# VHH binders against Chemotaxis protein methyltransferase (cheR), part 6

Target 1, 268 residues: Chemotaxis protein methyltransferase (cheR), of Halobacterium salinarum (b0r4j5)
Amino acid sequence: MTDFQTLLEFIETETGFATSYYDESYLDRRVSARMRRRGVEEYAGYLTLLEEDDDDERAELLDTLSVNVTEFFRDEKVWTALRDVLLELADTVRSIDIWSAACADGREPYSLAMLALDAGLDPRNVSILATDIDEDALARARAGRYESTRTADISDQLGFLDNPQEYVDREGDRAFVVNDRVKDLVTFERHDLITGDPKSGFDLVACRNVCIYIDKQYKLPILDTVSKSLREGGHLVLGQTETLPGEVKERFEAEDPRIRIYSRVADT

## First folded at step 24 (VHH)

Design af3 (from ad1 with N31H)
Fold by ESMFold2, last read:
Structure af3 (fold): chain B 268 residues (1-268), chain A 121 residues (1-121)
Amino acid sequence: as target 1 above (268 residues)
Amino acid sequence: QVQLVESGGGLVQPGGSLRLSCAASGFTFSHYQMNWVRQPPGKGLEWVSAISYDSSDTVYADSVEGRFTIIRDNDKKMVYLQMTSLKTEDTAVYYCAIYDSSGYTDYFDHEGQGTQVTVSS
């Protein structure tokens, strides 16, 4: 076993973080960030720090590894506002078309589907397209099976809903499976936000996972594509920490700037 | 390599003001959104504020909205955080940050030592 593999086994054993579920490059970047912070250059030296749990390093590492882990109903105040958006759309359009752009392992589009059903919308009038470039994430999303870990409690994430048992089934102690009623609303497709076919006519686009495109040469084309995919008056929801720069910002009016929900305005 | 150097922290009374600075180098600064994050004692990193690459959009955490102002100067490759009406819960090490290119939303990479802000009576 390599020193890195030895380190990953220790992390999974001692923290419960399922290192085997992640790409080694993803894990190495986050482990290496902690190593740089602590001034250690070798995995074996870092393992020694973790064995000693010096300066709370196990907790710091776990926090770093858990960042960007998707969850159901992430940032609950956004979902309270999205319920109102869905109810408004149900009053104004016959069929609601939703796009979850960069959907990762599917918790966002399934949260949208559950929210629509919980709000009492007719499932025949709601269609959610969920896209990502990562086929392994899409495979997990299509399966719709999620497992609680020491650091991620699926039951707690679903606590936004009063009756989550209507939408997910328990399998044993830790596994949750999204049922067919919810899955039926969601279609998963591989799509590259930069090079993929143009999209249009959506009533709501959730684009909350594009922070990975940190250089404007990638971020601007993506936001341009997303903004053009909305019909006039359609709604955009962004991640809490995401900015909406210059020319793209002019296409929108903030519905509620604190929760990053916007309306597409008429072109002028 | 990316270098971010924070400064301007210190000890301040509740209700006071402080201005943090971040000097950036090693990347094309004008291409990136910049963020401030903080780490309160005994807690994980918490996002504070962001500013778009062209300063046209700024975003704040609820806990600091109306009290903090993020500013950038692309010519000087600097980011600032103007803090007013400081509270004891603002005590933390503050870092400027960019996103990690390998992560999803809400992950921040910081390369500096940060700057300590202590708000104490």
Scores: ipSAE 0.526, ipTM 0.824, lowest interface PAE 1.8, mean pLDDT 84
Fold by ESMFold2, fold request of step 25:
Structure af3 (fold): chain B 268 residues (1-268), chain A 121 residues (1-121)
Amino acid sequence: as target 1 above (268 residues)
Amino acid sequence: QVQLVESGGGLVQPGGSLRLSCAASGFTFSHYQMNWVRQPPGKGLEWVSAISYDSSDTVYADSVEGRFTIIRDNDKKMVYLQMTSLKTEDTAVYYCAIYDSSGYTDYFDHEGQGTQVTVSS
């Protein structure tokens, strides 16, 4: 057992935060951020600091760890607007092709699928492609199984829907499994947004919270790929805190810049 | 090593104005989106505003839109937050932030000590 593994076990035992449900790289970044703030270079030293019951540091660590990696229906105002987009698309195109780019563990594409079904769309006319570079995340996404923890309640996340039991089955007290009705709309594929070929003909692309590509040398290729994958008049959804740099921004018109939904304009 | 130094905070009355500054070093400043985040007393970190690396796009949290303006100067490696019509709920320690360049989380990491803004009558 590594020093990091020992630290994670202490955190789970002492705080109740279920570290075993999270990707270790995710946890390491959050732990390392706190270590840097406290001037501690080694996990063992940080563990000692936490063992001394420094309530300031324990509280700061828990706050840092409690930021969920993904959520169903993340940023609910956006999902209200996306329902309107899906209804408009159902009136204007025969088949709705959606791409969830950098889908992580699958909650975003499943939220899109659930939203489409909840809005009354014909499932035969909705197709969602969900891609990520991380094969471990894709394996979790294909399973579609999620467990509530003390800090993350799956039932609360699904509360955007009136009747989530139509889309998600419970297994015991804490596990939620996306049912086949929802899974049938989503196809998972490994795709590298930087080096992979542009896709084509999508009516809606969600490229939300793609935070790992911050330097413009990575961000521009990603956004260029996403832009080219949309048909003219197709919709782009960004994360609430994400900006659209000038080279790409001119290809879009904001439908509501507050909610980060854009329409692809004709190339001119 | 990324270094961000915030300044310009203080005590103001409701309705007042302040301009916060952030001096950046240790990275290629002109390549990154910059953010302001804040930590209200006894609460977690909340996002306030962002500006694209070329200043062509700005976004704001609902609670501050129309009252705050984010500005950057890539030549001086500075980010500013012009705050007007301040409210008591704007009381917080303010940090400028850059996203961690690894992993696949959207956690903002602040490197500085921040600058305290207190809005009280």
Scores: ipSAE 0.542, ipTM 0.810, lowest interface PAE 1.8, mean pLDDT 84
Fold by OpenDDE, last read:
Parts: C-alpha cells; sequence; structure tokens
Structure af3 (fold): chain B 268 residues (1-268), chain A 121 residues (1-121)
C-alpha cells in the first residue's frame, strides 16, 4: 500500500468516511488541500497527525472530504431569479430548452426541473438536457438518489420549494429519490465541453460548476461552446463565484451581474 | 509545486482597513481565476472574492461587496485583497485560492496557510 492508501484506510476506519466510494484522485486532491492548510507535506506525516487523536483535525478533514460542489438550488437568490427567467420564457417560446452543462450528480438539472414544475409550467413544454464528461457522475445523476450527510442536508437544500414532497420520495431517514415526474424532464448525455461540438438553440444554459476550476486554455473553449449553444437572447447562468473573461464578454449582456445571469447577444 | 503565501493580516478596529497579499508560484498564474476565501472561527470556508485571469472581471460575496476590492498582478504573480470598512464579522483566516479539475465536476482547491484578520474593538 502507498502512504496515501494507508492514510485512506485510516480515515475510513477511524472517521467512518467511505473512502472507497470516491475516486482516489479526488480524495488525494482534497486531502492534499487540507494537508497544505495544516502545513503538512507528506501523507505519512498527516497520518501521524490524525493518529495523535486530533479530533478537531479529523472533523475538519471529514468536512473537507464531504464538501459537495453541487447541491439542490445552490444559491437561492439565483434560483429565485431563474424562476422569473423560466416564466418569461414560457410566455415567449413554445417550448423551453435548457442545458445543464457539467451537471455532475444531477442536482442542478433536477433543480431546474423542479423549479419549472413548481412555477406551474407545463412539463410537456420543458426539456432539460444534462451533460457531463464523467460517466460515473451521470450514472449517479440518472439514479437520482441522494443522501444527507453531516455537511449536506438534502432536506435543507430542497427547502427552497414549498412542497418538496411533490418531487422527491423519501428512502429512510436520510435518503431522497427524485421522482419520475421530475426525471421525465431531464435527459442525460455524456458531453465534453472542451472538445465536443457545440449544441444549438438553447433558451437557457447553466454552466455554474466548471469554468472557475479550469485553466484558461480549457475555460475559453467551454465558454465558446456554451455561447454557441445559446440562441440569440438566450440566457447563460454562471456560478456565483465565477468570472467571465474578456474574450467572451462581447457575446453577452449582463442581465444581473450580481447573480451572474447573462443574455446572449447577436454576433457581430 | 503549487504555492500560495498569504500576508497582510492583522488586528484592526471596526471600520479599519487592511490589504492582503498573496504570492503565487508553481503554476501558470495568468491562466487561472484567483480567489480569496476565508474561514471565520468555528465556521467553514466562505468564498469572498474572485478575479478573472485577465482582470477583466471581478465578483464579490454579498457580505463584502462594496467594501473589498480584489486586484491582481500577473507579472508579479500576486493577488491582493483591499479590505475597507472592516466589520467584526470579517474576522477570519483569509486564504488565497485557486481551483482546478481533473474532469469538469471533480474539483479541488489550492490553498496556503492563510493570514489572520481580526476585527475587534
Amino acid sequence: as target 1 above (268 residues)
Amino acid sequence: QVQLVESGGGLVQPGGSLRLSCAASGFTFSHYQMNWVRQPPGKGLEWVSAISYDSSDTVYADSVEGRFTIIRDNDKKMVYLQMTSLKTEDTAVYYCAIYDSSGYTDYFDHEGQGTQVTVSS
């Protein structure tokens, strides 16, 4: 076993965190980030630190590992605004086509679906495409099953909705499954935002979980892809912490720069 | 490898100002959005501000909007956070951070050891 694997085994045994459930590279990145924060450079050293009965560090590590980058209705103010966008679209187009790019475990596209339904839109007139490069993520997304954790309470996430029980079924005390009413609005597809072909004609593209995490050389192709996939007047929704580089700014007008919602302008 | 070194923290009274600095190395600085995040006592990490790789765009958390300014110098590989009108709620360890991904949805953070900012009367 490598030092890192030994560390993971310890973490699983002592904290109960199911390290085997996660990709090792992901865990490595997260653990390493935590190690840097603690001024530890070697896995063995970090293991020693954890072994010295540092419950605080174990807790912090668990929090680090348990952080979900996606959640239902992440950033409530954005989703409030998106509700208005959907209502507007419903008045202007026959059918609303939404693309959730980099949908990860599916909570974003399902949130979009739930939002549409909650807003009273006819499900026959709403179509959501959800894509990700990661097949494992898509598998999770298709399953539509989520569990509350110490750091992520699904019930709280769904609290944005007045009647979340209309959209999810409970499985036990901590598990939730998105029901078919919601799932029927969402189609999942593998897609590479960097190398894949752009799509076209979308009324709304959500790209909230990708660009801030990628080198410029990848970010620009992604933004190029999503910009081309939007119709003129279509809406782009970015992450709340995401910046829009100068190279693509001319393609968009800010609807609400604070909320990071933009409209696609006509090409010059 | 990737190294981020924060500095400039200290003890200030409410309404005071501080300027944080972050020296970056070990990666192509000019290719990444840079961020400031903070961890208040007893709380988790909170994103504070971000600046695009070309400085063409900045964004702030609602809690700091209008009070903090993020700037960067790609030649010097530095990112700064000018903090004004500081509040007790701004007390935290501040970190300079970058984000990356092996895929599109598998994210990780690069953080230094941070710099302590304490706002107290």
Scores: ipSAE 0.730, ipTM 0.862, lowest interface PAE 0.6, mean pLDDT 89
Fold by OpenDDE, look of step 24:
Structure af3 (fold): chain B 268 residues (1-268), chain A 121 residues (1-121)
Amino acid sequence: as target 1 above (268 residues)
Amino acid sequence: QVQLVESGGGLVQPGGSLRLSCAASGFTFSHYQMNWVRQPPGKGLEWVSAISYDSSDTVYADSVEGRFTIIRDNDKKMVYLQMTSLKTEDTAVYYCAIYDSSGYTDYFDHEGQGTQVTVSS
């Protein structure tokens, strides 16, 4: 029996999740996602973690097996770079306009807001538009309330920031709410990236969570919309594993291709 | 049904080279970014490399940057991974996969058995 199979047996026995009914590759993908979040690289290590846990991680794992989980400041290297981008923008433009496309439950736009504030930017000069096609997601985002667990504690998620306590209000031990200082920077709007009209004038567009399956027929319209929404010299940040197709590549210059940050170039 | 069949794995010494192949079927190949992922022994899947549907863009994990090259042939519905300067830590089962992401969680769908790459002295 492999370490992974041992892990699956444990999960089934202890949580009741019928791992035996699912494709092992699917389970592996989902379990691996949790492992990454917990900084565990080996299945045996993760099993140990689950054995020692007071059901918090087990609950999170079950959640992961059934639904996707978002987090603040995912991929710190990207956010480090974004901090620099914001600082540069602060030196070059009067007001920074940011668009968080496909913002889901709002953690990304709030992360952007927190990042700006933490970087010492004047909140009066930062505006963040956050859009999603899902009204329910936007409702959650607007509420700005999130539940922390042992696995996803606010201290861990916001640990990237210098002063994370300045941006959230705690509701007991398991919940936190983004405070008004942060919320005031963010406006939420329903928008369809595929069929909706492009926006304009943005200095930074985050488009990191837009497609489940990156089919050309969806990717191109999305990138077209995003590219048109950026000003010349504006910045685009994509997902870490996402490629930029040739149809739109000429519209961008890679700032850091490894972390998928690009600059919008003038149309020729 | 999506089918991905990997091949080309084997045993190599550190510093060696290996070329993996993946034959794809069951979907519009030329519409999708293709990925290579790998599963080291006792570890979860990790992303290795991606190539755009038109080969205009490629991206690599930091661990393989400069050593691996991803290539695709849309006419043949093939994706390849040329591996050079192989290290022991590159030992894994390698899969080609279609990108799948939702929210801040992303993973890769693979249907093949993968191909074993073992780097050992």
Scores: ipSAE 0.499, ipTM 0.784, lowest interface PAE 1.0, mean pLDDT 88

Design af3 (from ad1 with N31H)
Fold by OpenDDE, fold request of step 25:
Structure af3 (fold): chain B 268 residues (1-268), chain A 121 residues (1-121)
Amino acid sequence: as target 1 above (268 residues)
Amino acid sequence: QVQLVESGGGLVQPGGSLRLSCAASGFTFSHYQMNWVRQPPGKGLEWVSAISYDSSDTVYADSVEGRFTIIRDNDKKMVYLQMTSLKTEDTAVYYCAIYDSSGYTDYFDHEGQGTQVTVSS
């Protein structure tokens, strides 16, 4: 057990934050950032600090960690727009093919599925592929089980929907499980956005969970893969804070640049 | 070693303007999207703006859209935030930052101290 893992175990035990449900590398970055703010360089030192019953520090740490990589219906304005995109697609194509790239723990692809169902689309005409490079993340995604924490309320996340109980089942006071109605729309697959082959023919690609601090040498291949996977006229939705560099901007036309939705244009 | 140093903050009246600067070092600056974030009193970090590594694209939080402008100079390894029509709610410590997928800040191995912006009559 590494010093960091020991620290995570302590955090989970003492604060109730479910560290085991998150990617360790993600937690490492966030914890390390907090450590820097406190002038602590070693995990063991930070553990000692936390053990000294510094409730203030524990609270700050939880606040730092509670910014989840993925959420149900993150950025509601985006999802409101996506509803319109799905409705438009339903009028123009027989079957809607969606790709949720870098889907992490699966809340994004499930959100897409729930959105489609909530919009009244026929589930037989909607297919969602969800991919991630992390097999552990995919395992969590396939399970479709999520827990509320002190700082992350799943009920609040699902509040975007009028009747979330149609799509998730409760397990106890804090746990939610995506039901089969939603799961049936989603297929999970391991895929490397940087080195893997592009896909093709998708009507909508969501790439909202890509780390934006990635060096451009990796960001460009990701965007290249995504752009090739969209059909002409297909839609790309990026993360709220994600920018498109000049190398790939010509491949897209902004539908709503404010909420990072684009259309794939024909190649010249 | 990664370092981000913010400056340019101060006290200004509502409707006023400020220009923040961030000096970056210790990494290949021109390969990364840069961001401004802020922390209002008693609140958590809030994303403000981002600019692509080549300045070809910028994005802003709704709360600052039309009032703030993010600019970068890759030769000087600088990021700027021109703030206009400042409001009291813009009062915060402002940081230059790198983001992860969650939109939360990641300062690599060093975090700047930020620069205080206070908008008050």
Scores: ipSAE 0.741, ipTM 0.867, lowest interface PAE 0.6, mean pLDDT 89
Fold by OpenDDE, last read:
Structure af3 (fold): chain B 268 residues (1-268), chain A 121 residues (1-121)
Amino acid sequence: as target 1 above (268 residues)
Amino acid sequence: QVQLVESGGGLVQPGGSLRLSCAASGFTFSHYQMNWVRQPPGKGLEWVSAISYDSSDTVYADSVEGRFTIIRDNDKKMVYLQMTSLKTEDTAVYYCAIYDSSGYTDYFDHEGQGTQVTVSS
């Protein structure tokens, strides 16, 4: 076991943060960021710090780790707007095709599915493709099982819905399983947004978890892929902290810049 | 090595202004969106603002929209946060930050040491 893995085990045991549920690389970056803020360079040193019963540091670490994690209906104002988008699409297209890019553990595509169902859309007319490069993430996504932790309450996340019990089954007090009604709307595939081929014809693409903060050498290919995958007039949903660089900005018109929803404009 | 050094914080009265600075090094600054985040006392980190690598786009948290302005200088490898009409709830440690939440890259997620902003009468 590496020093980092030892650290993760400690974190999970002592703080309740489900480190085993997340990609180790992600955790390493987040933990390392926190370590730098505390002036600690070695994992073992940081573990020692955490072991010294510094509840404040543990709390801050948890906060750090919780930043930018996937969740159901992340940013409710966005999902409220997305409901309207879906309703509009239902009136304008026969079948709604949605792509959840970088779907991670699947909470986003399932949220989209739940949203569609909750909005009264015919499930036969909604198709959601969910892709990620991480096979482990996709495996988790396909399972559709999620557990509440001290830092992530699934019930609260699902609170956006009036009747979440229509879409998830409870397993005890902490576990939630997305039911088949929701799962049937979602297809999972492995896809590399950087090197993979673009898709086409999507009415809505959610790319909320990939483009944020990455090097432009990767961001541009990703955005290029996404932009090509949208039909004209299609909708792009970015993360709430995501910016559009100049190279691709002309391909989009802001529907609501505050919630990072854009329309794909015709190529000039 | 990646280094972010924040400065410009201080004590200010409500309605006052501050300008935060962040000096970046150890990475290709002009390739990354830069962010300001803050941690209020007893609360978790919250995102404040972001600016694209080419300054073509900026975005703000609702709580600071219209009051804060993020700008960057790629030549100097600096990012700034001009804060106006400061409120007591703006009290926090402010950090310059870059993140990578994707599974597609092996790039780093980093925050600086932060600078304290205290808004109080």
Scores: ipSAE 0.710, ipTM 0.854, lowest interface PAE 0.6, mean pLDDT 89
Fold by ESMFold2, last read:
Structure af3 (fold): chain B 268 residues (1-268), chain A 121 residues (1-121)
Amino acid sequence: as target 1 above (268 residues)
Amino acid sequence: QVQLVESGGGLVQPGGSLRLSCAASGFTFSHYQMNWVRQPPGKGLEWVSAISYDSSDTVYADSVEGRFTIIRDNDKKMVYLQMTSLKTEDTAVYYCAIYDSSGYTDYFDHEGQGTQVTVSS
């Protein structure tokens, strides 16, 4: 194993971040950014720093690997379109079942919950299942507590909403805590998109990163699971830069190609 | 060892066209989505376009939709960006990339040195 591979194995075993599902170049850029900030030029030296139980650096590394790529209401034009989807669903189905697949630290499912409440939907008729394979990410998601960082301002992210104070309470200087109105809509569960039990019957599935851009040997099973979880006419939303390869794409019609929202078509 | 080598940049007048190329090696090219990203002068990287591993799906940033076309050739391990109707705001160093940091808009990955596109009268 190279020094970098040894470092990745340590990161996965100590933090639970699933480095094995990511391209090494992606991981290297984020690890190297932390190394530069700490003045460490070699992977072995950085591994030693992490092994010495430096809680501050382990937390900063995890933040760089996980939190800097997630945000509330990421890509606001998608969320404007999702509001219309939720309003249409409220008019056409009795209960709206939503799945946030690969939800990371929970900002996506909480954004969905806040959007539903902000659009005036009856909370008794909205249920959001949020899943991830990373148990540490789920623990953070259940806590629903988020701090602004040098590169991520939580207040700015919540600016999509007119009255974010209805959904989030401030705790101290920089922390924001999702309140019970929002949390009550979301159920968190550990689920492996590749090997876990199939799901079905969802009206909306959000699968907006991380699991979609990996090697196709994992991407296809994940997309197959996600596509089969939707009812006919249900909606899939992907990240702006994520693609649907051919076999899976045939199961969908694009609602708006620019915003990556799709409708599940009838099985043949 | 992932290697991506960009080429085909140059100086072009507004309204002109260019075709960028990216030669890929060191990984199983046909297994991955490919992207183009760019870095305008004095700014960070921004995503431009993506193409699925089988070419069946392409996506574009709003700023280039209708003007740029992404193409890949899995046999040759090549990605191309056909640019038309170029504007001065398209001036940037262009990179191909395997992924864009999971959709985080302010951070993108790149491996090569890139190729400079300058759109100027």
Scores: ipSAE 0.499, ipTM 0.801, lowest interface PAE 1.9, mean pLDDT 83
Fold by OpenDDE, last read:
Structure af3 (fold): chain B 268 residues (1-268), chain A 121 residues (1-121)
Amino acid sequence: as target 1 above (268 residues)
Amino acid sequence: QVQLVESGGGLVQPGGSLRLSCAASGFTFSHYQMNWVRQPPGKGLEWVSAISYDSSDTVYADSVEGRFTIIRDNDKKMVYLQMTSLKTEDTAVYYCAIYDSSGYTDYFDHEGQGTQVTVSS
């Protein structure tokens, strides 16, 4: 067992954080970032620190690891705005086509589906495509089963909805399964946003989990893809920390720059 | 190796101003969005602001909107955070950061040692 694996085992055992459910590379980056903040260069040294501290560093580490990239209804203000967007679309188009790009474990596309249903939209008129490059993530997404952990409360994430029980079933005390009513709105597909072909005709594209983290050499192709995939007047939803580079700005008009929602403008 | 070095922190009274700096090295600075994040005492890390690689776009957390300004200089490989109308709740260790949690790349998830900002009367 490597020093890092030993560290992960300790973290899981002592804090209850389910390290085994996360990509090791992700954990390494997050742990290493925390190590740098504490001036520790080696995993073994950091383990020693965690063993000796009075829960303060452990708490900080958990906070670092718990940066939930994927959550149900992450950033409630965005989802409140999206409700209005969906309602507006329902009045203007016959069928709403949504693309959740880089959907990871599926909580975003399911949130979109739940939002549509909660808004009273006819499920027959809503279609959500969810894509990711990671097949393992898509497998998890298709399963639609999520477990609360010490650092991630699924019930709390679903608290955006008044009656989340309409959309998820409880499996024991910790597990939640998205029901078929919600799943029927979502189709999953593997897709590479960087090298894959653009799609077309979407009313709404959510790309909240990718662009803020990458080199422009990858960001631009991704944004090009999503921009081509939107119809004129379609909506782009970016992450709350997402910036839109100048090369792409001419393709969009900000609807609400505070919540990173944009409208696709006509090509010149 | 990627390196981020923050500076400019200090003690300031409420309503005061402070400018933070971050020196970046070890990567193609002009290709990446830069972020400021902070960790208040007893709280978790929170995102503060971001600026696009070409400075064409900026975004701020609601808590700092209208008070903070993020600026970058790609020639100098610097990112700045001009803070005005500082509040006690702005007290934190501030970090400049570059993230990589997309699953597309394994390049960056880096933060420096941070700089302490204390707002107190």
Scores: ipSAE 0.703, ipTM 0.854, lowest interface PAE 0.7, mean pLDDT 89

